# VHH binders against UV-B-induced protein At3g17800, chloroplastic: the designs that were tried, part 13

Target 1, 346 residues: UV-B-induced protein At3g17800, chloroplastic, of Arabidopsis thaliana (Mouse-ear cress) (q9lvj0)
Amino acid sequence: ASSASNDASSGSSPKPIAPLQLQSPAGQFLSQILVSHPHLVPAAVEQQLEQLQTDRDSQGQNKDSASVPGTDIVLYRRIAELKENERRRTLEEILYALVVQKFMEANVSLVPSVSPSSDPSGRVDTWPTKVEKLERLHSPEMYEMIHNHLALILGSRMGDLNSVAQISKLRVGQVYAASVMYGYFLKRVDQRFQLEKTMKILPGGSDESKTSVEQAEGTATYQAAVSSHPEVGAFAGGVSAKGFGSEIKPSRLRSYVMSFDAETLQRYATIRSREAVGIIEKHTEALFGKPEIVITPEGTVDSSKDEQIKISFGGMKRLVLEAVTFGSFLWDVESHVDARYHFVLN
Short names: E, the ipSAE of ESMFold2; O, the ipSAE of ESMFold2 at other seeds; V2, 0.75 times the mean of E and O plus 0.25 times the DockQ between their complexes.

## First folded at step 4 (VHH)

Design t05 (framework vhh_7ubx_2)
Fold by ESMFold2-Fast, scan of step 4:
Structure t05 (fold): chain B 346 residues (1-346), chain A 119 residues (1-119)
Amino acid sequence: as target 1 above (346 residues)
Amino acid sequence: QVQLVESGGGLVQPGGSLRLSCAASGFTFSSYAMTWVRQAPGKGPEWIAGISSGGSTMRDDSTKGRFTISRDNAKNTLYLQMTSLKPEDTALYYCAAYKLGYWSRYDYRGPGTQVTVSS
């Protein structure tokens, strides 16, 4: 039996504030602070980082002890490996909690899951398609690149956001992950651009650029960012090719990126920490679920069990903008935590 | 039957100390994170301290150094040790339990115990 008490049902079955549920003691604690007092999350994070530093220092003493005659070096090395894995998991969840807090401060709700609705349409995009808040969170220069990224994904469908399509869930998840990585890259570049702009040391001293050069740069930058993750690169390349057209606009940040040498561009296109990579993977998996992929004895991938989802192009735009914003926040929080705990290795 | 029962409140002089207890029954206490919340007359609820199932703690900056949260899983009991109490600490103090991984609400809450700090 059904009733018109949808509001009461929603109140009785609240959605989580984020798709990934935190499992470490620190993560569980931070998740509760996010719900009750999100303004205290930075202070809680500082306390957790201090505890991690104390544990790391203690582990160092234990390793030093292992060098003393009569201690088992192999045992202490194994304990160190287990502690390192626990530390990585804790750092991942600290980064995640800080990203979630940034979304809360921006008054943007994260999509909790991508799953078919129970209504006759079967659509997955039951979330708000209004994207104005997400669009306003970025610098004008960064948003020019985001707009071109959207144009490469959606193509002519940028003009028809209400239309619904059936799309591979695996492919949408790959686009989402690629967009997170792209947002991380763009924020890193934008941060440098804004600093140089403020110091009045931008290459060429102005934002004047040629349209054709900017379009070529945008395509190269997008491919470089996507190429940092091979699984995503294959799909994104196909979508990018189809989206290539009149929707691509001039970009100041793209012209700036073109001024980089190859080594700098490769460095900026790389996710710096394994913890950040882990969070991108876990967040995407929590949002879309694990794909049911079977590898045949011949080494081929059986994608026959890949789910087709019904989603509007407005819903796709919302997912891509969220993903880019997630990546941009991830760069910010990774930098913040690294300044306090020093865990970035590359 | 799920129950959370706070005790240890009362009237105390400024600069005094109190130890609050929260006795839990009817659920697996050790699997829940626990928190202390207070509500003064005419004010909204204020989070004081939290403790995870693993024992990790956090306290509000205004009470940091004066209040200490702890738990005894063998006794299914949560504690709040309060020292150097001030008149502004006067409030109803209650404990709440949050299911591990549950983001959107507390699962259980006690009726509270009154703390009054006055000369």
Scores: ipSAE 0.000, ipTM 0.124, lowest interface PAE 19.6, mean pLDDT 75

Design t06 (from k01, 13 letters changed; framework vhh_8cml_1)
Fold by ESMFold2-Fast, scan of step 4:
Structure t06 (fold): chain B 346 residues (1-346), chain A 120 residues (1-120)
Amino acid sequence: as target 1 above (346 residues)
Amino acid sequence: EVQLVESGGGLVQPGGSLRLSCAASGFTFSSYAMGWFRQAPGQEREFVAGISSSGGSTDYSDSAKGRFTISRDNAKNTVYLQMNSLKPEDTGVYFCAAYKLGYWSRYDYWGQGTQVTVSS
């Protein structure tokens, strides 16, 4: 609970604060600060970003100096590639540390791993399934969309969260990753909606606006845009495209999104930085483990060797809400970092 | 820079043996499923053998079963194809491939191939 703020570890091992272990020098430093003095993480991040910018500026000068012919020029290019990869990894881990800090400020513990318990039940969801804190972190308009997303995933089981299912771990991980992407998208849209609502300039105040959008070829244009962008395609190929179907309950934010042209919708559905994309994959892989696949003679991927897990629908709801919240926090921290260190944007 | 470098190809008599190796660099090898494919002149690439990231699961084409064995050494970032009882129809360029299925993404890399010729 919220009244019990104790740092006591359970069992014989320290409780991990997040599934992904940070390995860069900056990441390790920030991990120590998250444990000891989490309130200092923003200041530490500012210092690390200043150092990264200085290093990036210095590399620009060195690149211009690498004009000597022969083997040495190949070595200079290799060193530049390694440094760029190191900077990208450091930025990923800075974003991750900031997301973890936001969960700590919200008094929400991240699930450390999805693996079979030592309990005789073999269930993976031994973590608390109470979701009230996660539900309260979002605007009412954003939560309407999140509730519809949950309804699409859980179906009739929304009424029976104590029931246990045996399901592919790969499939649960795919739902988690898609939900992170969805949360990032929803937070971006919600921020714009809240601003326009406060300014009393929402386009949804008129039936004429709704009629105009409905008569447009927006759906066909959106599908074409999604097909040309794998990150948006992975997101829409899951739940988000079905979430806008006529079978779900209308919501304020959904109506607002439907007022977007295809170009605006595609832009908002795109994860802005490569670092944010990288951290979503690394976080999900740390949480669920690496999928075990084999390439078949037909040239398809065989995931039938992947693990089946036992999980309650309450546990599924908890994972989905965490994923959406992770995505929403990722948008916030990416915007914060971009203001101090300009990302290469998608 | 991601690289897959095949070696061990050559000319061999029918009934002979070859061991192909594929050395990987520039990515986390232990996270990728590995496969061997071959291509004869004028033909499409054909699957030969596959192995999971852990090495716990393998799959083979019908023509390779009982004759070929795929294995990997994650400490050495290398995948192997032991080819026994070679036949003239095994002739072709052998390609190493690396595959990773992420939770919303897919990564694949290909080597440039090594020639295997079974004749006479």
Scores: ipSAE 0.347, ipTM 0.625, lowest interface PAE 2.0, mean pLDDT 80

Design t07 (framework vhh_gefurulimab)
Fold by ESMFold2-Fast, scan of step 4:
Structure t07 (fold): chain B 346 residues (1-346), chain A 119 residues (1-119)
Amino acid sequence: as target 1 above (346 residues)
Amino acid sequence: EVQLVESGGGLVKPGGSLRLSCAASGFTFSSYAAAWFRQAPGKEREFVSGISSGGSTTYADSVKGRFTISRDNAKNSLYLQMNSLRAEDTAVYYCAAYKLGYWSRYDYWGQGTLVTVSS
C-alpha cells in the first residue's frame, strides 16, 4: 500500500449506497448498475428474473427424471437443495437492490452503518437527518400510524430530539428490525385501504357492542403483529403494559385494522416470503454489525457485552422512519417480483 | 427439517476417552454458536462447553483440561473430545445451537446421548 492506496482511503471514499454488500453474481451486477445507472435497475431486474425462471424450469425437468427407478434420488435432492438456496439468495439480493433503488428515487440516503464516530462526542448519528422526505413518502392514513409508532418508541422525548441517550446497540437494532416489519405490515394494510377507498367500499359502521368486541380482539392481534418475535415483543409489550393508549391518537388506518377479524389480521401481520425475512435480518445485521453472543458457564446466552452507543432521539427518529420506509418498499418490491417470478409460498 | 443428532455415547471405564459428535441439519450451522450440556440422573442440566460461530471456546471448571470442543462447519458438525473420564461425568449429553439476531432468536437442542463411566 502506497500513495495511490492512501489517496483512495484517506478521504475520497464515497458513502456506500446501502449497508448490505451483495455477493451473488446477479447482486454484484445490480450493485454496479445502482452506482453507474440506477435508472436501469428495474430493467436489469427483469432480465435477472427471466434468467432465474429459465434455471427453475431446467431444474423442474431434472426433478421429473428422479421418478425413474434408476435415478440417484439422494444426489438429485442435494443438487436441488443447493440450487434452491442459490435462487433464494439471488431473489433476496434482487429485492434488496430494488429497495435501494426506491430510496435513490426518493432522494433519501440509507444510513451505511451504525458505529461510533471519530468525533470526540462518540455519537453514531452523524449522518444527514432528512426526516421530512421520509415522512412525505407515505399516505396520510399510513403516516398517522407511523406517528403513533414513533410516539410509542420515543414517548415524551418526541419534544426533545436533540437530547442524547446511551443505549445498547443490540436494543437499537432490535427496534430497527421491528420497525421494518411494522412498515411492511402498514404498507400492506394501507394498500388494501386505498383500494377500498377508491372503489368506495370501505366498511360501514357496526353497532357499538359489536364494534367494541371487534376493537378489543383487533387490538390484541395488532399487538401480536408488532411483537411477532421474542426479542422485539418485550418492548412492544412493555409499552402496551404501561397503558400508552391515552397517548395514541385515533387514526383511520387503526380503525380499519380493528375492523379485521383475527384470521385476516394474523395473515396480514405475517411476512409472506422467506426472502423478505432474510433481507430484514441481513440488512439489520449489515447496518448494526453481528450481535456479540457468548455462552456463559451457567449455560445462558449473554448479550450484555454488546456495546453502548450514544445517539440523539432525532437520530432514533431517523432510524425508525428509515426502517418503516424500508419495510414499506420491501412489500412493494416483493409484490412486483412475485408477479413476474412466482416465489411467494402462501 | 431442523435437527441436531448426537452420537458417540457409551460405556467407558474411568480414565478412558470418548468422542461425541452432533450432526446439524435443516439450518445454516456455521452461523450458530454451539454448546454441550449434560444431565445426570436426579440433577439439573449443567453446562459443559461452548463454542462461538467464530471458534472461541468456553469450558466449565469441572471439565477444563480434560474435554475439548470443536466444530467442522463444512460437515455441519460439533464435537466433544472427552479424556480422563470420571464416574461423575456419567450423564446424558446434549448438544445445542444458538443464534441471536436483531429480529430473531433461535435455539435448537438434540435428543441426547448417554455416557456411562463405570468400572
Scores: ipSAE 0.402, ipTM 0.638, lowest interface PAE 1.5, mean pLDDT 80

Design t08 (framework vhh_7yz9_2)
Fold by ESMFold2-Fast, scan of step 4:
Structure t08 (fold): chain B 346 residues (1-346), chain A 119 residues (1-119)
Amino acid sequence: as target 1 above (346 residues)
Amino acid sequence: QWQLVESGGGLVQAGGSLRLSCTASGFTFSSYAMGWYRQTAGNEREWVAFISSGGSTTYADSVKGRFTISRDNAKNTVYLQMNSLKPEDTAVYYCAAYKLGYWSRYDYWGQGTPVTVSS
């Protein structure tokens, strides 16, 4: 793949499969593998992590030498800083490539941008809004929390996904970023929950807890039956599905989280690595564009004149589900990379 | 760790000129909007000039036509060229960096550089 300094025509260039363009040498290489051989991305990541470890070990060795011939100490420190920043950027892009690969394995296309298209309605949500694949990627316990999160964001509009709203682009981006962080938190909690469930060491509940779960499932089944078979709801007479069902479901993970001590809860609520934080910011910025800053004559930041976008509630649901899933995958890939390269600080 | 370091302040005669500099480190300077503020003893901090990440500039009415804000992204530096200085311009001048994220806001401030204009 060498020989020409710029290749204008000879090969298949990487097609954008995600909003963030990877710019590091490793990131560009992984982007190419994502397009051509996505199943090889984990193996390619192993190679890149070995190279990063070698570079880190080499830098550690040089740190022990205060007397490098022809090198000023100030220049040495500057070079070390630049190398550390380069390693951090490389790690960010490795994490991103692994998240994108997980979406590809799930047969889910990432939204490429939130921008007005040539669509006659002026709407931004030209991507598919069908979400069944995204909904099925999570444990049942995790999805209970995701459903409640959606209900809090969309409210009564959960029943009217074709309705269009004109809403602040900044606000939609903030909801997206917050939902990525929520997905990361939920996956971390769910991973611990599933481990303890498999080991049969979950915090003990009373017979009431088991009954509550069965009742919640019964209520959900009743609402599903009324929706799927309108004749059943009609036959029930004075029984109101809305009186027995709520958009907010009882949650097993919520009960589990409530069993945490304050220190554990605070730790789980925090994004572990600066690289993961960086990726959340860069991904959201790539998707929504850079937020515009306007300073008033009084020296305060003015956000009142931000861009308004037209989006359906189905489009909002699609964005939120993608964001939660992105955060979930980010926890998985961060843990995977940290096991190999030890970059997460406690 | 982030830093904003102001320089170029000092004593100058009325009608004279000064150029203030503010050099940034520890963050991606080119993605931040930059501002200059000043504070006089007993008064609140006053906004002077603003430059967006894209280079768009805005000025307080008190300095329009006399002050010019500019940036050099290659040097991670923002400048304030102050011409036709007046005794009323005497203040400590502060550099500020702003970036609005989707779930975070970044505000960085320098320690200030004093400017004294004698009549």
Scores: ipSAE 0.273, ipTM 0.583, lowest interface PAE 2.3, mean pLDDT 79

## First folded at step 5 (VHH)

Design m01 (from k01 with S31D W104L R106T; framework vhh_3k1k_2; at its last look DockQ between E and O 0.39; V2 from the best seeds 0.47)
Fold by ESMFold2, look of step 5:
Structure m01 (fold): chain B 346 residues (1-346), chain A 120 residues (1-120)
Amino acid sequence: as target 1 above (346 residues)
Amino acid sequence: QVQLVESGGALVQPGGSLRLSCAASGFTFSDYAMRWYRQAPGKEREWVAGISSSGGSTSYEDSVKGRFTISRDDARNTVYLQMNSLKPEDTAVYYCAAYKLGYLSTYDYWGQGTQVTVSS
């Protein structure tokens, strides 16, 4: 986007457009184009996908030569595996570049890597708390579900966004990654819902949807009473389609999701590709760091070395909305790329 | 297609040396802490050595400390176990394992093992 620029007062590095730095040749190339000529990104991506397709097709032809026994077979398999790994990394970075492009098109800046600021309070959230642009990117029905997700995460502090909490950086990262997955799921379901709504094929139709909304409101009233005591609400918890929190608001999309059988819900809750999972992990790691893993003198895994950070509830809300939006864009980008370079195998 | 393939197991005399290697594929090797375990006949699998994901921290069980050295080569996606001053009680199948704590899940992968026999 035109708002992304090289801003250096003395020659220091400019602020990056995204927290994850792309390392592959294709990724570095796309990063440059994203900054300099964003209108060329679709054409550049098509070229990279064409090269990936050609490389994959040529590897299929070379498998016939790997039928000979001996050390040549081991060499051919090692080369083939390296090429597959390179293709996967390249594809992941193409997908990430396209997600970043969607944020740039929406005129929404991604939050930078989280680190302690020079602020005397030690608060890490330097990003603005205004979220209107993020909220507009989702259908009204999807946003209702996002609001319920925020209510579960922020609890009673949804109305107290200036309040500051000290919380594990690892935990914030886990909430972020879970929110990305949730946005991916919501977009997948919302697209089906919006299509069926347009075709007038929704379960229960327009008349039944009024009664479903009223039923959801009655359920929300009961859930509010039960969840007035958080320990009781936790004991009453169940599948994600059943909201038991006091902050859960009724929505048409929630009712639609509750109509799914368990097999359909499981399928829709699963991220389709390993590449998409890898992007969520790497993006979240770029924001919050990789958990360090050491083996104790007793031989056990130790990941307890974790940093505490101070973050406002407004800052947390902004992170969660970005995460959900990232997941929503990832669903679209994954689908777009899969149509051109088939990689989703379930 | 996650794979951990151990190699280097052999028959060796007491006091001898071996180097085990474990070639990894199908994941980003530098993200994982690597471990060696061993299982003697009729016994539980026991931890032998570990190396952090960064490579900056190593640990060893008491009976092998000073004799075994774990190392990693991230460019080759390989972890090694250098075993010196081998004793008959070191006879076991040696397993390579990889562990990562991710934001979405944990990953704990195991190899199929390589036989080490220390006997005259």
Scores: ipSAE 0.526, ipTM 0.717, lowest interface PAE 0.9, mean pLDDT 79
Fold by ESMFold2 at other seeds, look of step 5:
Structure m01 (fold): chain B 346 residues (1-346), chain A 120 residues (1-120)
Amino acid sequence: as target 1 above (346 residues)
Amino acid sequence: QVQLVESGGALVQPGGSLRLSCAASGFTFSDYAMRWYRQAPGKEREWVAGISSSGGSTSYEDSVKGRFTISRDDARNTVYLQMNSLKPEDTAVYYCAAYKLGYLSTYDYWGQGTQVTVSS
């Protein structure tokens, strides 16, 4: 055991099951079940959600009588704040436990907290670089978008995963958190796409806006976004000229996303609950540490205390794939919990 | 609700010492960098000192280096400013502030201030 997690040390493995340690009574209970009897976690979560609903119903009764005392309104307000904070923490930890359980069912271990390594190379990526299990967790259309995301992050190093980079730990954490949000977004969109794909095959369905010509060319919003990057635009034009007769298959999910109006796209790109945002932040912090900064009088951030780490590009790929998968699972888990205990306000 | 409450402001003689405290509630104190600012009458608010969320890094405005010390006690959710060798120029309202740079968002909270007066 360690001084940081003495009460959380009860389990079959000496290593933590996940980088974020759960602090609430519900979270500690679920952590024990995750280690000892992971198949029971869904039932344990249902029990915890029923307790939350009972507590919420009791709070409604207290609100009706809150004006009766009249003499100690400050105390009642303080108690209500403490209960709401406890509810929020409990929900966050239920969501996290369910995400961890999904990784366990997929037979994929979450990477541990990033720390200085005793490895002779100095590398921090102690986790396996095999990614086949992670890649198989997503629809083919969603994986295509994930692959494009990886290409943007890794660039030319997609073909040389053994090379090592020295990079800001803060930057890696930022990429991780952004990749979690991206996975959440992709899963939300992919679920709608898969449903509409099967419905559009049915007889009698028609959609003049779904012609192959419109989908292959993209949208005005895509062209506007590319125009803000003149060198990128010139490169895209050059590729088009060189590949005139080349066979190019468009991304069906990307085209589907481009068909959304701005309001729909904004809604889908937003995390639905504060609890889900809180988990992304806390999980990323557990992996990469809290950013340490000193704020100058001008409001600028002094990042000279930012730690540098050595990580292979294979290790980075594994990390990004985990982040996208985490976000994908979080969308499912959030939706599941919201159906049983309403907390989403988006 | 988030609350930062400063205390310890007083009238002191030049060369004297004073310790300011700022009690925090409504957020996870250990996640936040803590800062002190001051504002003299008719002047803009200026940064005085800062301490990282871990407590491992501190920084000071040049005019207070060697005289002021910022510290934190995470068990009591409190940040302190020890002010030694006080000068009349240090007369101001002193504000406590909390800042968190998260991976997805930033948070910036302020107290209401405590008056420090250095006079003969």
Scores: ipSAE 0.475, ipTM 0.653, lowest interface PAE 1.0, mean pLDDT 78
ESMFold2 (binder alone), look of step 5: mean pLDDT 85; pTM 0.866

Design m02 (from t04 with W104L; framework vhh_7d4b_2; at its last look DockQ between E and O 0.54; V2 from the best seeds 0.51)
Fold by ESMFold2 at other seeds, look of step 5:
Structure m02 (fold): chain B 346 residues (1-346), chain A 120 residues (1-120)
Amino acid sequence: as target 1 above (346 residues)
Amino acid sequence: QVQLVESGGGVVQPGRSLRLSCAASGFTFSDYAMRWYRQAPGKQRELVAGISSSGGSTNYADSVKGRFTISRDNSKNTMYLQMNSLKPEDTAVYYCAAYKLGYLSTYDYWGQGTQVTVSS
């Protein structure tokens, strides 16, 4: 268990630019450039992607050792798997570095690994609560959905951000990872929505004018059709009859999303690449730690060693907004890299 | 890509011993808790033994406690089951399984199994 000490054992060291430490040669190179010369990161990434292409091309034309007779097939397969795993790790770290760069360009510092603090309150959320920059990074329609997501997570305490809760560190990490996935989904859908809006096409039909009152009527029609499906869009907590910050706000993008059939929704809710899933898991583990699996004497799975932490609702809001933004950036970065070095399974 | 390969099964007389191995590849072995399951013909699959990702915690079914020992070597990506004092009731296909709780999902993998037969 070496990883448990690496996140917080460097005394007096400056805080890293991101909670996940990059370990591949490409990742360490990019980490140095991110700190020293961030404007050069795009060129450095292109160089690293070219090296990945060269490495992949040098591994031959197929997985079978048909072109190398006399080799141990078991050993050849094991070596090929190791090389592919190393390429995957390198690609994950390139993608992560690009996401970190987007946060740096937005002047938003990533939250550091959650660790014990000497703060008198005992709260772990010592990070800045200024969220206006995060809120402005998204289209107005996307932000409406982000606000609804926050309302579902924070519930009745949406308007009382100074309140403190004691909550499972594991559960906070699960909310964070789910929020990253949600941001990825939202960006994917918003990108389609903005394109269709710019081209003056209706969801499901393309024959209305740019300034038509019928678009307002069409939106109401979609809302009415969607609202008859009680299984769609619900989260824990549901619609609450509570104070200022607990209400789910109507959203034009929500109406658009609810117009999709089930197959389209499932496809859009899925992360396209294993590398992107790996980044979400590793980034979240760097923030909140890795839960260990314990098998009970009865043979069931138990995670009873879960740590409790104190966090304000303002701190939680900041985490969720960062997570959604991370997912949004990950969608863009994944698409950008896939165009240059194909890795996404379509 | 992911593989769990069991070995060491066979036919053995009652009272004797066998050692099963499970070799893992295609994932980070040290991140996963490991388990042995068994299934006799016409019966449901049951947990035999489990071991934490670090190897610091183990559990056993009552029917094998004191006779079977689970262990792992994370440097070799291999889990073991030492089965002593074998009984005809231990006859089953033995499966290796790996399990990790992630933040987005649970991740589990299964081997194809190895036959253990205890008969004279």
Scores: ipSAE 0.516, ipTM 0.708, lowest interface PAE 1.1, mean pLDDT 78
Fold by ESMFold2, look of step 5:
Structure m02 (fold): chain B 346 residues (1-346), chain A 120 residues (1-120)
Amino acid sequence: as target 1 above (346 residues)
Amino acid sequence: QVQLVESGGGVVQPGRSLRLSCAASGFTFSDYAMRWYRQAPGKQRELVAGISSSGGSTNYADSVKGRFTISRDNSKNTMYLQMNSLKPEDTAVYYCAAYKLGYLSTYDYWGQGTQVTVSS
């Protein structure tokens, strides 16, 4: 069944299904399919990936043509660079369309761009604060870590979601982006954990208590991996008054993560493709804007006109859960697309 | 692929003018603050001029203030440095640089440089 469409009078414009507007021909096509015939998106994506493969094969042939005497090597190189940039933009937008589709299938609307509102309270969070759908999208073990992440961000206000904070819009965007990266990381490690748990159960009568004990005796490298992402580390204490009203709860997934050596943890904490990084940046920019960048007389860089916004702690929780879910979906989508069109470099 | 390509360098007499250009590609130019740096042989690279992402704010090193003018055309993805009243002390390789503070990282791109020589 297709998604509902507006059948109101002429000139009616439907709200965007996502804050980031797609610019490439493939992205614009997929945006239309997402609205009108969402069940066709997988087939449309396969078609677009086949086109990308064909374009990549043709780009290789054009390089061979440029090595022939008499060809303008500077012009060919510039054309190849433009084609590579177009390929990257198209691939980014295919990935984004697939993430949006996963939100649509989960019946969760992405929050709109954060902008001034006419609400009497002045809050920007006019979206629903119910998060039960988002919470149910993750394994129980993954959700335990998401809960701890929320506790670090919200602090003593975990149980007081009606309170309103006034905070930098840029800072909220930084927390959002860091939470997307964290969700990506969590999904990656949770998939490995669930696979290993299933295989240990499947090969006979291995006791779960022995597995848990062995994983609990790992090194404490988890904190280093999370801290190695500058944006995540910068966000940990910046959303609210500094304070930990609740301790980090022990969890099986946390213990599993702490059992990784530093090299493995660093690898898992890294976003695999720059296209995925680009989507996180562009999606977050679509939500929170791009502050003007100025050069100080000392030659340093500063953000001018940093906007303050009012947001409830419930609204902030909703943003963080969406961000973690976005990152989780992005991991799945990136893996799916890489299997069809290889682009991940590691 | 990100590229910053400087042009307009050359050899000129003291007191003359020269206009440098920096053509940008592979990123959204209007999101980036732009800068000109220079490096003379055996010296540390130094800031010459900076311009905000919108073009509404500029800064200059004291040694070039009043003589050099930085500008940008976001519709052509190009930054300029108008260099008037050139002195032998202005002899250097001039570099174009672009900076953006992103939500996940900082992005700091540099060109290959263009030689400016001011000699009798």
Scores: ipSAE 0.482, ipTM 0.677, lowest interface PAE 1.1, mean pLDDT 78
ESMFold2 (binder alone), look of step 5: mean pLDDT 87; pTM 0.878

